# Designs tried in a protein design chat: VHH binders against p49116. Part 45

Target 1, 238 residues: p49116
Amino acid sequence: EGPLLSDTHVTFKLTMPSPMPEYLNVHYICESASRLLFLSMHWARSIPAFQALGQDCNTSLVRACWNELFTLGLAQCAQVMSLSTILAAIVNHLQNSIQEDKLSGDRIKQVMEHIWKLQEFCNSMAKLDIDGYEYAYLKAIVLFSPDHPGLTSTSQIEKFQEKAQMELQDYVQKTYSEDTYRLARILVRLPALRLMSSNITEELFFTGLIGNVSIDSIIPYILKMETAEYNGQITGAS

## First folded at step 17 (VHH)

Design L3
Fold by ESMFold2, fold request of step 18:
Structure L3 (fold): chain B 238 residues (1-238), chain A 120 residues (1-120)
Amino acid sequence: as target 1 above (238 residues)
Amino acid sequence: DVQLVESGGGLVQAGGSLRLSCAASGFTFRNYGMYWGRQAPGKGREWVSGISWSGGYTNYASSVKGRFTISRDNAKNTLYLQMNNLKPEDTALYYCARPGYGKHPDSDYWGQGTQVTVSS
């Protein structure tokens, strides 16, 4: 009956692996991305409205939107992650793969387009100067999306999304009372998240995973983890 | 434990300047936009100016645009309002605020205010 989120949900502190290597490698990129993923899942699981939907619905929601949450996390944490440096290292690796004929030209074009879309999204969010409160509510709007195929309880999910939108509107209107367009400018950025490929995100950031395990397949495990285990995965410590 | 403490008010003649400060504690200052409000005697609170978390976006009431400048220093957890070319109608108790989770500004976090008095 109270607000959808609280100050604890606005807090989103990513700690990077230490020490930073002289040259970025698969291990550093994968550990950094894994910390962000676990931080994002911990964040989602901690929301009372999310908990109220039940385990099957929670799993379905997160499987549908994890890439969007992850991408919002990348934008929010771009500076602390040195995301531009990580993406530059990935681009250099792709250029070497062309010269060694390890990937098809079509695949490399897909990946480069994805990197450009990601950069454009992060730049647009920085230009709008999105804060932690706004990011928390944007993530909630993305999480409680009722239009993904296969969801149950879509009426309740829609009500939570509407509540998130209303509470974000209240914040923007109170903070920036004579700017009637800020909410619209913010919300117009969200459709770009649906264009981000989970498959390519996995290739860019999670290439160190054993076998061909997809993030989609491990989400039920991640959502069932104890809080102490989340904290260990987020910080790389027990 | 959100705490906001304003300072820097005082008496000035019309055309003068003042700089208000607001010390913030009890929350992660850089996660939130901040704003200034004011309340003249016998009137309700009026929104004056807002600022985004980094200071990259600012917004002003039409009555103060061009005369007031909002800024912040995230290393010092401090919000500022530089007020130039002050007018008698600017006389008010000035409050800094952090938005809360309710619809109305009454649910936001407010300081105690600092008095600004502009004489003719």
Scores: ipSAE 0.782, ipTM 0.926, lowest interface PAE 1.0, mean pLDDT 89
Fold by ESMFold2, fold request of step 18:
Structure L3 (fold): chain B 238 residues (1-238), chain A 120 residues (1-120)
Amino acid sequence: as target 1 above (238 residues)
Amino acid sequence: DVQLVESGGGLVQAGGSLRLSCAASGFTFRNYGMYWGRQAPGKGREWVSGISWSGGYTNYASSVKGRFTISRDNAKNTLYLQMNNLKPEDTALYYCARPGYGKHPDSDYWGQGTQVTVSS
């Protein structure tokens, strides 16, 4: 059978809200993060192997890995997003929350540690000069993880993950034939994604979501959203 | 459709230099690593050098390391190979390539190639 992904899945173009405000605010950060989340979910939905697993399995997979896909998206789009500027604005907002006595000292240390881990992950990916093909396959490896609790069809999910790993291996070997260790250097970055807290990601990037609705609860609706509806809601088209 | 067009080959004396170019179209150039290969008369295809999407990582075959420099200009969708201190054994048809999705390099996207001939 054909390859797991194609050139259409390698394309991952994030469009930022325009214009960038003089002072970054919670609304701009949340809109930017929401665009990345929706792009990542619709990217996953577009994969034929993902479609073949069925709607319930699709929802379960994305619920299990959305934070890992989001984090890979942050690293991939760090330059176009001006991620360092966004993180600086988040730290400033955190300082204001401390001044208003809204967070414990232990919570602030926990949140700051998460920010540092995120920065280090993004830096490590940039140092490796990971390209769009490599990111697409890393996202596929993360998406088709059979070891999350509550999944059905785990044998088929594992088969898709192995296919993603094999196809990434082929690409690296053909492009960089005398670099024995590039694949290994790339793959050892993935465990860091499991250390990223979904709870803290929501607090850092999605504070402006309506009510206390978690990203976990909106994933079925994002996955069902038609492309035309997505464009209308995200871009503000009438 | 992916197109790769090499240029800059020719006849050169041993010890001389040439600069090869590869014009890319039909795909988003900056999403992919690229590589050069070559095929000498009567021999199989040999990988020469690879480059990452930004140019921040490069890799070379032992036979050309120190003499050849791969580079790219993403604004111009162009891949380059600067070849210095050329030797007669560098004589080959040089191909620009983008990896495809198959296991074998025959599934990759190659140009028609540009001939480099190094006289002794």
Scores: ipSAE 0.762, ipTM 0.919, lowest interface PAE 1.0, mean pLDDT 88
Fold by ESMFold2, fold request of step 18:
Structure L3 (fold): chain B 238 residues (1-238), chain A 120 residues (1-120)
Amino acid sequence: as target 1 above (238 residues)
Amino acid sequence: DVQLVESGGGLVQAGGSLRLSCAASGFTFRNYGMYWGRQAPGKGREWVSGISWSGGYTNYASSVKGRFTISRDNAKNTLYLQMNNLKPEDTALYYCARPGYGKHPDSDYWGQGTQVTVSS
C-alpha cells in the first residue's frame, strides 16, 4: 500500500555552522558532523514504516546502521560540507602526528585507509550522479537491513527493505529506461558502507563531543530529541 | 502542486531542428532526474530521454540517439530537449515528466505536452 517514502523524505538539506572559521578546526568539523548525524537520524524517524516498528526496534536498527547512514550523508552533502577540504586537513594533521611521533604508524595506516575508502565511495557516488530520490532509497535500504544480529520483527524489516528496492528500481527504470544496468551499478556501491569503521568515523568526525561518548550510546537520546531542542542548544552554546 | 509546462513545439520540415523547454515548479527540481516522453497519433506514450539531477548522466531511446540532446538548467528549473535532424516519425505530442512513486508511468508527473509536427 502506498509508497515507502514521499517528497518530504527526498529533501535532505544540511546547514553548516556559522560563522565559518578561517581555519578548519576540530570543533567546526565535529559540529558539522553532528548536524549531519542528527539530520540523518531525524530523517529515519520521519519514515512511517520506521515508526511502525516501535521504539526498541528503531533504536536497534539505527545502532546497527548509523555509520552507513552517516557515510551516505557525507557523500550526498560532500559539496556543501567541503568534505574534500576537511579530509585534506585531517590528512595533514595525521602526517604531522607521524613526524612528531605522536601516533603509532599502524593506527595512522588504518585511518589513512579509511579516508581513502571514504573518498573512493564519495567519488563513485558522484560519478553515478546519484540524486536525492536515489539517496533517500539507498538510505532506506541500509536502514531496513534485517540481517543485523539481535533485531526483532526481521520479517517486517525485510519486507520494508524489499519495498525500498522495488521503488528505487521503478524510479530508475522510468527515468533511464534504456539503461538496464543503472540500478545494479548503484546497488553494488552499498557493500563498501559495511567496510567503514564506526570507531574511525567517531575519531575523524566526533572527537570534539563532550566526554567522547560513543555514538551508539547516545542514539536513543538523538532519536527522542526535537529539532527545536537541538537548535536551541547549538545556538545558545555556539 | 507539481507543475510542468512544455513549450517550443511547432511545424518543421524534415531535417530541421527544434528545441523544447519544460518549466518546472512546485518541487525541488535538483532532487530528481527528469525525462521526456512522446505520444504519436494513435499510439501509446514512449520514453524518449532521461537526465540525472546535475545533467552528468543522460540516456536515450535508440530511435533518437545521436539526434536528440537532453539538458537542464537547475538555476532556472528548466528541462530541455534539443531535437536535430527531425524525421516525420518524430511527429508527436512531447511531454516532460518527473518520476512519481508508483510503478507505472501514468502515476508520474506530466506536463500537458507540446506538439511537434514534422512534414515531409
Scores: ipSAE 0.778, ipTM 0.925, lowest interface PAE 1.0, mean pLDDT 88
Fold by OpenDDE, look of step 17:
Structure L3 (fold): chain B 238 residues (1-238), chain A 120 residues (1-120)
Amino acid sequence: as target 1 above (238 residues)
Amino acid sequence: DVQLVESGGGLVQAGGSLRLSCAASGFTFRNYGMYWGRQAPGKGREWVSGISWSGGYTNYASSVKGRFTISRDNAKNTLYLQMNNLKPEDTALYYCARPGYGKHPDSDYWGQGTQVTVSS
């Protein structure tokens, strides 16, 4: 069998809304996040192995791991997005909301910890100097995770995950032959993704745009979106 | 099509220096780590040095550590190998490489290479 991914899957180019406002408002943040989400979903859809699992299984996989894929996307696109500035803006908006909405101390702590975890994860990935190839395969490993509840075809999913892991290993070994621990250093970052709440991510990045609609509920529609529609969304939604 | 073109090789005396260049085209250069390899006469291909996409991380074979320096310029799509204190055992055809997909080394992309000859 051929490789799991190709150069087309290594390319992951996010287009930010234009023009950038002087003040990063909730709308700009949500639009940026939405574009990243759509890009991530479109990326997944473009993988032949993903297509081979069928529509129902595909949808279930993305529903299970969209937060992890999105977070990896944030890390990968951190510079283009000016993620640190976005996160600072989110914190500022949150402070205003806290004052107005009388959020519990526990909830405030949870949200702030989540933001910290996001920042820490992205910083850690930057320190590792992860490239587009490695990100693509990390996303594949996350996407083809067989340990989510309710999945069908778990044996096939596991095979794809193993293939992704092996190909990543080969890449790392070829590129950094005398660094025998690089793969481990990269993979050990993945558990951090599972500790992040999808609900909090949704609240921070999407509530201002989608309102009461859940990411979970719109994933099937995103996955069925035509390429032309997707391109229109990322270019015309500013 | 992926293309890699090496240059900068030549004849040098032991203790001398050379700087190799590799011009890359046909792919998004900054998306990939790159590496240098070499092949001495009658020997197999040997990994020499690797570099991350940004150049922030580098790795070297024990035989060249402290003498060779790998670097890159993403704006110019160029990979470099500075070779100092060259030894006769460094004589080889040097090639730059972009990793491909799969376990087989033949899946990687290589240039034609540039010959480095170190005389005693």
Scores: ipSAE 0.916, ipTM 0.970, lowest interface PAE 0.4, mean pLDDT 93
Fold by OpenDDE, fold request of step 18:
Structure L3 (fold): chain B 238 residues (1-238), chain A 120 residues (1-120)
Amino acid sequence: as target 1 above (238 residues)
Amino acid sequence: DVQLVESGGGLVQAGGSLRLSCAASGFTFRNYGMYWGRQAPGKGREWVSGISWSGGYTNYASSVKGRFTISRDNAKNTLYLQMNNLKPEDTALYYCARPGYGKHPDSDYWGQGTQVTVSS
């Protein structure tokens, strides 16, 4: 069998909304996040192994791991997104809500911890200096996870995940031959993704700080979206 | 198509220095870690040094550590290898490489190489 990914999958270019406002409002954050989400989903869709699993399995996989994919995308696109600025803006909006006494102390803590985890994760990835190739395969490892309940074709999913891990290992070994622990250092970051709440991510990035956006409900739509339609939305041509 | 073109090799006396360059094209340079390898006459390919996409992380073979420095300029799509305090045992064809997809180095991309000869 050929490799799981190709150079086309290593490319992961996020186009930010333009112009960037002086004050990052909820709309800008949501639009930026949406673009990243779409990019991530379409990236997954472009993988032949993913296509081979069928629409139902694909949808289930993405529903299970979209938060992890999105978070990896945040880390990968942290610079172009000005992620620190976005997160700071989110915190500011949250503080406004706090002042209005709309959130419980426990909820505030939960949300703030989530933001902290996001930032720390992205910082840790930056510290490791993860490249596009490595990100692509990390996303593949996350995507083809057999750990989620209710999945079909779990054997095949596991095979794809193993293939992703092996190919990533090969890459790291060839590139950094005298650093035998680099792969391990990279992979040990992945558990942090599963500590993050998808619900909180939805609230922070896709609605106001308090909202009810269901990513699950839009995933099938995103996966069926035509590339031209997606590109049109990104470029503002539609 | 992926293309790598090495340059900067030559004849140098022991203790001398050379700076190798590798011009990359045909792929998004910044998406990949890169590495230098070398092949001495009659010997197999040897990994020399690796560098992360941003240059923030570097790795070296024990035989060249402290003497060689790998760097890159993503704006110029160029990889570099500064070689100081060269030794006769450093004599080899040096090549820059972009990893491909596969376990073996033969799946990687490299150029024709540049010859480095260190005389006693």
Scores: ipSAE 0.931, ipTM 0.975, lowest interface PAE 0.4, mean pLDDT 93

Design L3
Fold by OpenDDE, fold request of step 18:
Parts: sequence; structure tokens; C-alpha cells
Structure L3 (fold): chain B 238 residues (1-238), chain A 120 residues (1-120)
Amino acid sequence: as target 1 above (238 residues)
Amino acid sequence: DVQLVESGGGLVQAGGSLRLSCAASGFTFRNYGMYWGRQAPGKGREWVSGISWSGGYTNYASSVKGRFTISRDNAKNTLYLQMNNLKPEDTALYYCARPGYGKHPDSDYWGQGTQVTVSS
């Protein structure tokens, strides 16, 4: 059978809200994050192997790995997003909450550690100089993870993950034939994604737009959203 | 359609230098690592050098390390290979390549190549 992905899946273009405000407010951060989230989920939806799993399984997969996909998206789009600036703004907003005694010491520590882990992960990926092809297959590897609880069709999911890993290996071997350890260096970064809390990510990036609605609850809606509607949302929000 | 056009080859004496260029079109150039390969007369294709999307990472075959330098300009969609201290054994058809989808290099994209001939 043919490859898991194609050039259409290697393309991952995020459009930021315009204009950028003088001060990065919560709305700008949330809008930017939402666009990335939508892009990531619609990217997954565009994969034939993903489509073959069926709607229920697809929803379960995305619910299980949306934080990992989103984080990989942050790393991939770090420059376009000015991620360091966004994270700094988030920290500043957090400091206001701290001054108002709205957070416990333990919660502050958790949130700050999460921000640190995000930044470190993105920095580590940048140091590896990961390209669009590699990111696409890394996202596929985390998407087709059979080890999440409650999944159906785990055998098929595992096969897709293996296919993704093999095709990534082929790419790296052809491009960097004298560096036989590059694939390993890339893959050993993936465990860091599992250490990041989806709840904290949601609070940091999405609180201003979805209120009390969880990312988990809106995933089915996003996956069913028409491409034209998605594009309209991007252009209309500018 | 993916298109790669190599140029800059020619006849040069041993110890001389050449700079090869590869013009890329039909795909988003910065999304891909690229590599140079070559094929000497009567021999198979061999990998020469690879470069990451930004140019921040490069590697080389042992036979050309220290003599060849791979680089790229993403704004111009162009890949380069600076070849110094050329040797007769460097004589080959040089081609730039974008990886495709498959285990074998024959699934990759490359142009017609540019001939490099190094005389003794």
C-alpha cells in the first residue's frame, strides 16, 4: 500500500490573528491557540488512515492526544507564533493572579513548571532542526498511539504508528545517511509530551475563549467542522 | 510538480574548485531536508551530503568531509554544494534530491544532474 502521508500533510501553515496588539492580551493568545488547535485536528482528519478508523475511534484518539498534537504544533509554529513572547505574556498574566492571591503556592509551581516544560520542549525541537516532513510524521506517531486507555481498533492503530515510524526512518536515512542516530534523537523527545498536563495547557491557552467548556467536549464539533467554515473562521477572526 | 535543476558542473583540474547549484520548484522548499548525491561511471548512486531545512544541520560522506560544503537559501529555493580540493575520484554526475516517500532513493525527486569531471 501507499505511504501514510503525502506532501499535503507535510504542509502545516498557521495564520496568526492580525493585527498583533500592542499588548498581548488573553484574547489574542486564545485566538492564536484556537487556530492552531483547529489546524491540528483538521490535519489529523485529512489523513486517509485516520478516516479509515471511523468517527468514534477518531474522536477517542484526538481526545487522548490533542495536548500532544497541540504541543508539537507549538514547537513547529514557534517562530510564526512568537511563542516566547506569548509565554512571557502568559507569565505576566499569571503574576497578576499571584498578586491577587488567587492561586495556591502548589498551583503556581505546577503552572510555572508546565510553562518551563513547554519552552524547553520547543527549544529542544528547534535545536534538532526538525522540518515539516519530520513534524508531520511525529504528529502521526503520537496520533496513532495505541497505548491510550479505552481505545478500540488498537491493532490497526498500532500498525499505523509502526508505518509512520518506518517511513520517518526511511526519510532520515535517505537525507542524513551518515547520521544513523538522528531518528533516535528525534524519537526520544516524544516522552516529554506525556509529562505535560492537558488541563494546565487548556487553562493557559483557552480559558478566554471557551469559558467553562472543555476542549474534550468540543473535539467532536471541531472534527465535524466543514473546511470552508474553518477557513471562514480564520479569515473572519482577523 | 516537483522540479529540481542542477547546474555548475564542468571540467576542472585536480585541486580545483566548483560550486554547484540546484533550483527547486513545485513544493515548499523549507519543509524538507535536502541532499546531494553522485554517480560515477560504472558505479551506483552514492550519497554525498545532507542538510536540514534551515541549514543548521549538515553531514557529509567520509570521502568528501572537509572538502565539500552544503548550504541552502530558502528565500531563493536553491541548494548549493561548494566543492574544494577536487580529486579525480570525485568525477561523477551530481544531482540534488528531495526525499520522497519510500525506503529506496529511487522514490526521491532529482533533476537531470550536472557533470563534474576532474582531470589528473
Scores: ipSAE 0.931, ipTM 0.975, lowest interface PAE 0.4, mean pLDDT 93

## First folded at step 19 (VHH)

Design D13
Fold by OpenDDE, look of step 20:
Structure D13 (fold): chain B 238 residues (1-238), chain A 121 residues (1-121)
Amino acid sequence: as target 1 above (238 residues)
Amino acid sequence: EVQLVESGGGVVQPGGSLRLSCAASGFTFSRYDMSWVRQAPGKGPEWVSSVTGSGDVTLYADSVKGRFTISRDNSKNTLYLQMNSLRPEDTALYYCVKGGYYPWRKTYDLSSQGTLVTVSS
C-alpha cells in the first residue's frame, strides 16, 4: 500500500473571517472556530484511508476525536487566528457571566483551567516549532485512534495509526536527523489532548452557532457536504 | 440562472402538517447541498434545515428537530420539507436556498418568492 498521507494532506490553510472586528465578538470567534472545524473535518475526509473505513465508522471516529483534531488545528493555526487574542476575548466575555453570578465557582475554575490548557498546549507546540508535515501526521495519529469506545473496524484503524506513526518517524528522521529525540518530544504532547474537555471546547468556541446545532450533530453533515460549495463559502469574506 | 420556486404553504391549525416543495433549475441540483430558511414577520432569516447533495445526511435546527423532515429528489430537481406538529412560532415565509448549513451564515440568498406558512388556531 502507498503512504497514508500525501503532500496534499500537509496543506492546512485556514482562511479567517475578514475583516477582523475591532473587538472580537462571539460571532467572530464562533465563525473562526467553525471554519477551523470544517477545515479539520474536510482534511480528515480527504485521506483515502479515512474514506476506506466507511461513513459510519468515519463519523464515529471523528465524533470521538474532533476535540483533539480541533485543538491541533488551533495550535497549527494559532498565528493566523491570533489565538491568544481570541482566548483573551473569550475570557473577557466570560467575565460578564462571572460578574452576574451565572456560573458557579467550580465551573469558572473548570473553564479557566481549560483555557489555560489550550494556551499551554499551543505554546508548547510553538516552542517545538512543529512543521506542517508533523502536524499532518499528528492529526492522523489522533484521527486513527482505535481506543475510543464504540468504534468499529478497530484493527484497521490501528493499522492506519501505525502507518501514520511510521511515516512521522521516517519524516522526522529524515528532516531532523540531528535531533534524535524530536519524535519523542512531539509524541509526548499528544496526551495533553486527551485531558481537554470537548464539552468545554464546544461551549467556548461554538456557543454562538446559528441554530444551536451541536458539534456531534454537525459532524456527519460536514463529512458529507459538497466540497465545492464549502470551498466557496470558506474562502469568501464574511 | 439559478431559479428556486417554493410551494406548498398555507394556513394550518396548531398540530397540523404541511409539505413544502422547491423546484430548482439553472444548476446541477445533485451537486449542491440545499437548505430551508424561514423568515417570520419582523424577524431575520432563520435557518431551518439542510440536506447534502446526495440526500444522505440531513441537519436540523433544534427548534424543528423531530418535527420537520428535509428530503430531496435529485431526479426531479426538487427539495422537500415535511412539517409536522406545526406550532404558531413556525409561522413564516419559507425559502428554499441553494447551499448547505454554515454556522456563521447570517445572510441567505432569499431571491425567491418563498412560500407562506401560517399556523394559527
Scores: ipSAE 0.824, ipTM 0.912, lowest interface PAE 0.6, mean pLDDT 93
Fold by ESMFold2, look of step 20:
Structure D13 (fold): chain B 238 residues (1-238), chain A 121 residues (1-121)
Amino acid sequence: as target 1 above (238 residues)
Amino acid sequence: EVQLVESGGGVVQPGGSLRLSCAASGFTFSRYDMSWVRQAPGKGPEWVSSVTGSGDVTLYADSVKGRFTISRDNSKNTLYLQMNSLRPEDTALYYCVKGGYYPWRKTYDLSSQGTLVTVSS
């Protein structure tokens, strides 16, 4: 009936750990990435259409798309996070692991290719000057993807995705009326998200977390945790 | 005032079991996620497990997953931790904590007494 997203779903403010260390380390990277993961999951759970799908569907949907959502978040927050600096620190860590024979050559190639794809995606989004409204609709299109295996309610999910696509179209046409091809340029970027490996994302950004809890177990927890408590965490963060 | 009273600790041999309880008062228990945090003597706090306010979803540190079970009874304002297959590294003072798990949280309100678990042959 109403619009899929409201203005409250456009706000996407990432708060970084404080203080910033003199040298970036695995702990700082994992805390930063964890804050983005929590922000992305709370964003998704705040959407009325998402809430309407029910708890089991919500968990299945987010488990299927969390890496795409996280990657969009990385692109959106790249400046705030100093993402290029974080990726450089990760590359240095990988090079040390090579010298100490801690990682296979095939795995290193896979990880480096993933980093290159991630950098290219983030650069392409920055070059297009994607705004907060556009990011919100792109995240909704990714979230409400009906073609992931094991999903229920796929017809309803498809209807929500179509609604997100139409609202993005309307927004771009009204806001960027002088740029006839902007919608097409934006949408062409989405297939690249399916090429991003969730396993490699976990290794790059969540090594500290994986040793403590898994992404698979934390997702249903974030989707059900108390919202007031979380809001106090990000509002009271320093 | 918020009060959290832990009980059920003791001395057990490796492989043994204990069940911890935490009686909560002074707040609306069901509106808060709850956690167990442990602290070995001279060490920093270590998060163990969390459960959502409703009790529907649980989280466990990898070091205890499969051995510990967190639960809550909102009608009794009580949080529980069933600990099985205990190991010497589980030796610690266990605290009941108001609030959930956040990977960036480094500080916990450990103002309660806690309950001591000692795993030794």
Scores: ipSAE 0.751, ipTM 0.905, lowest interface PAE 1.0, mean pLDDT 89

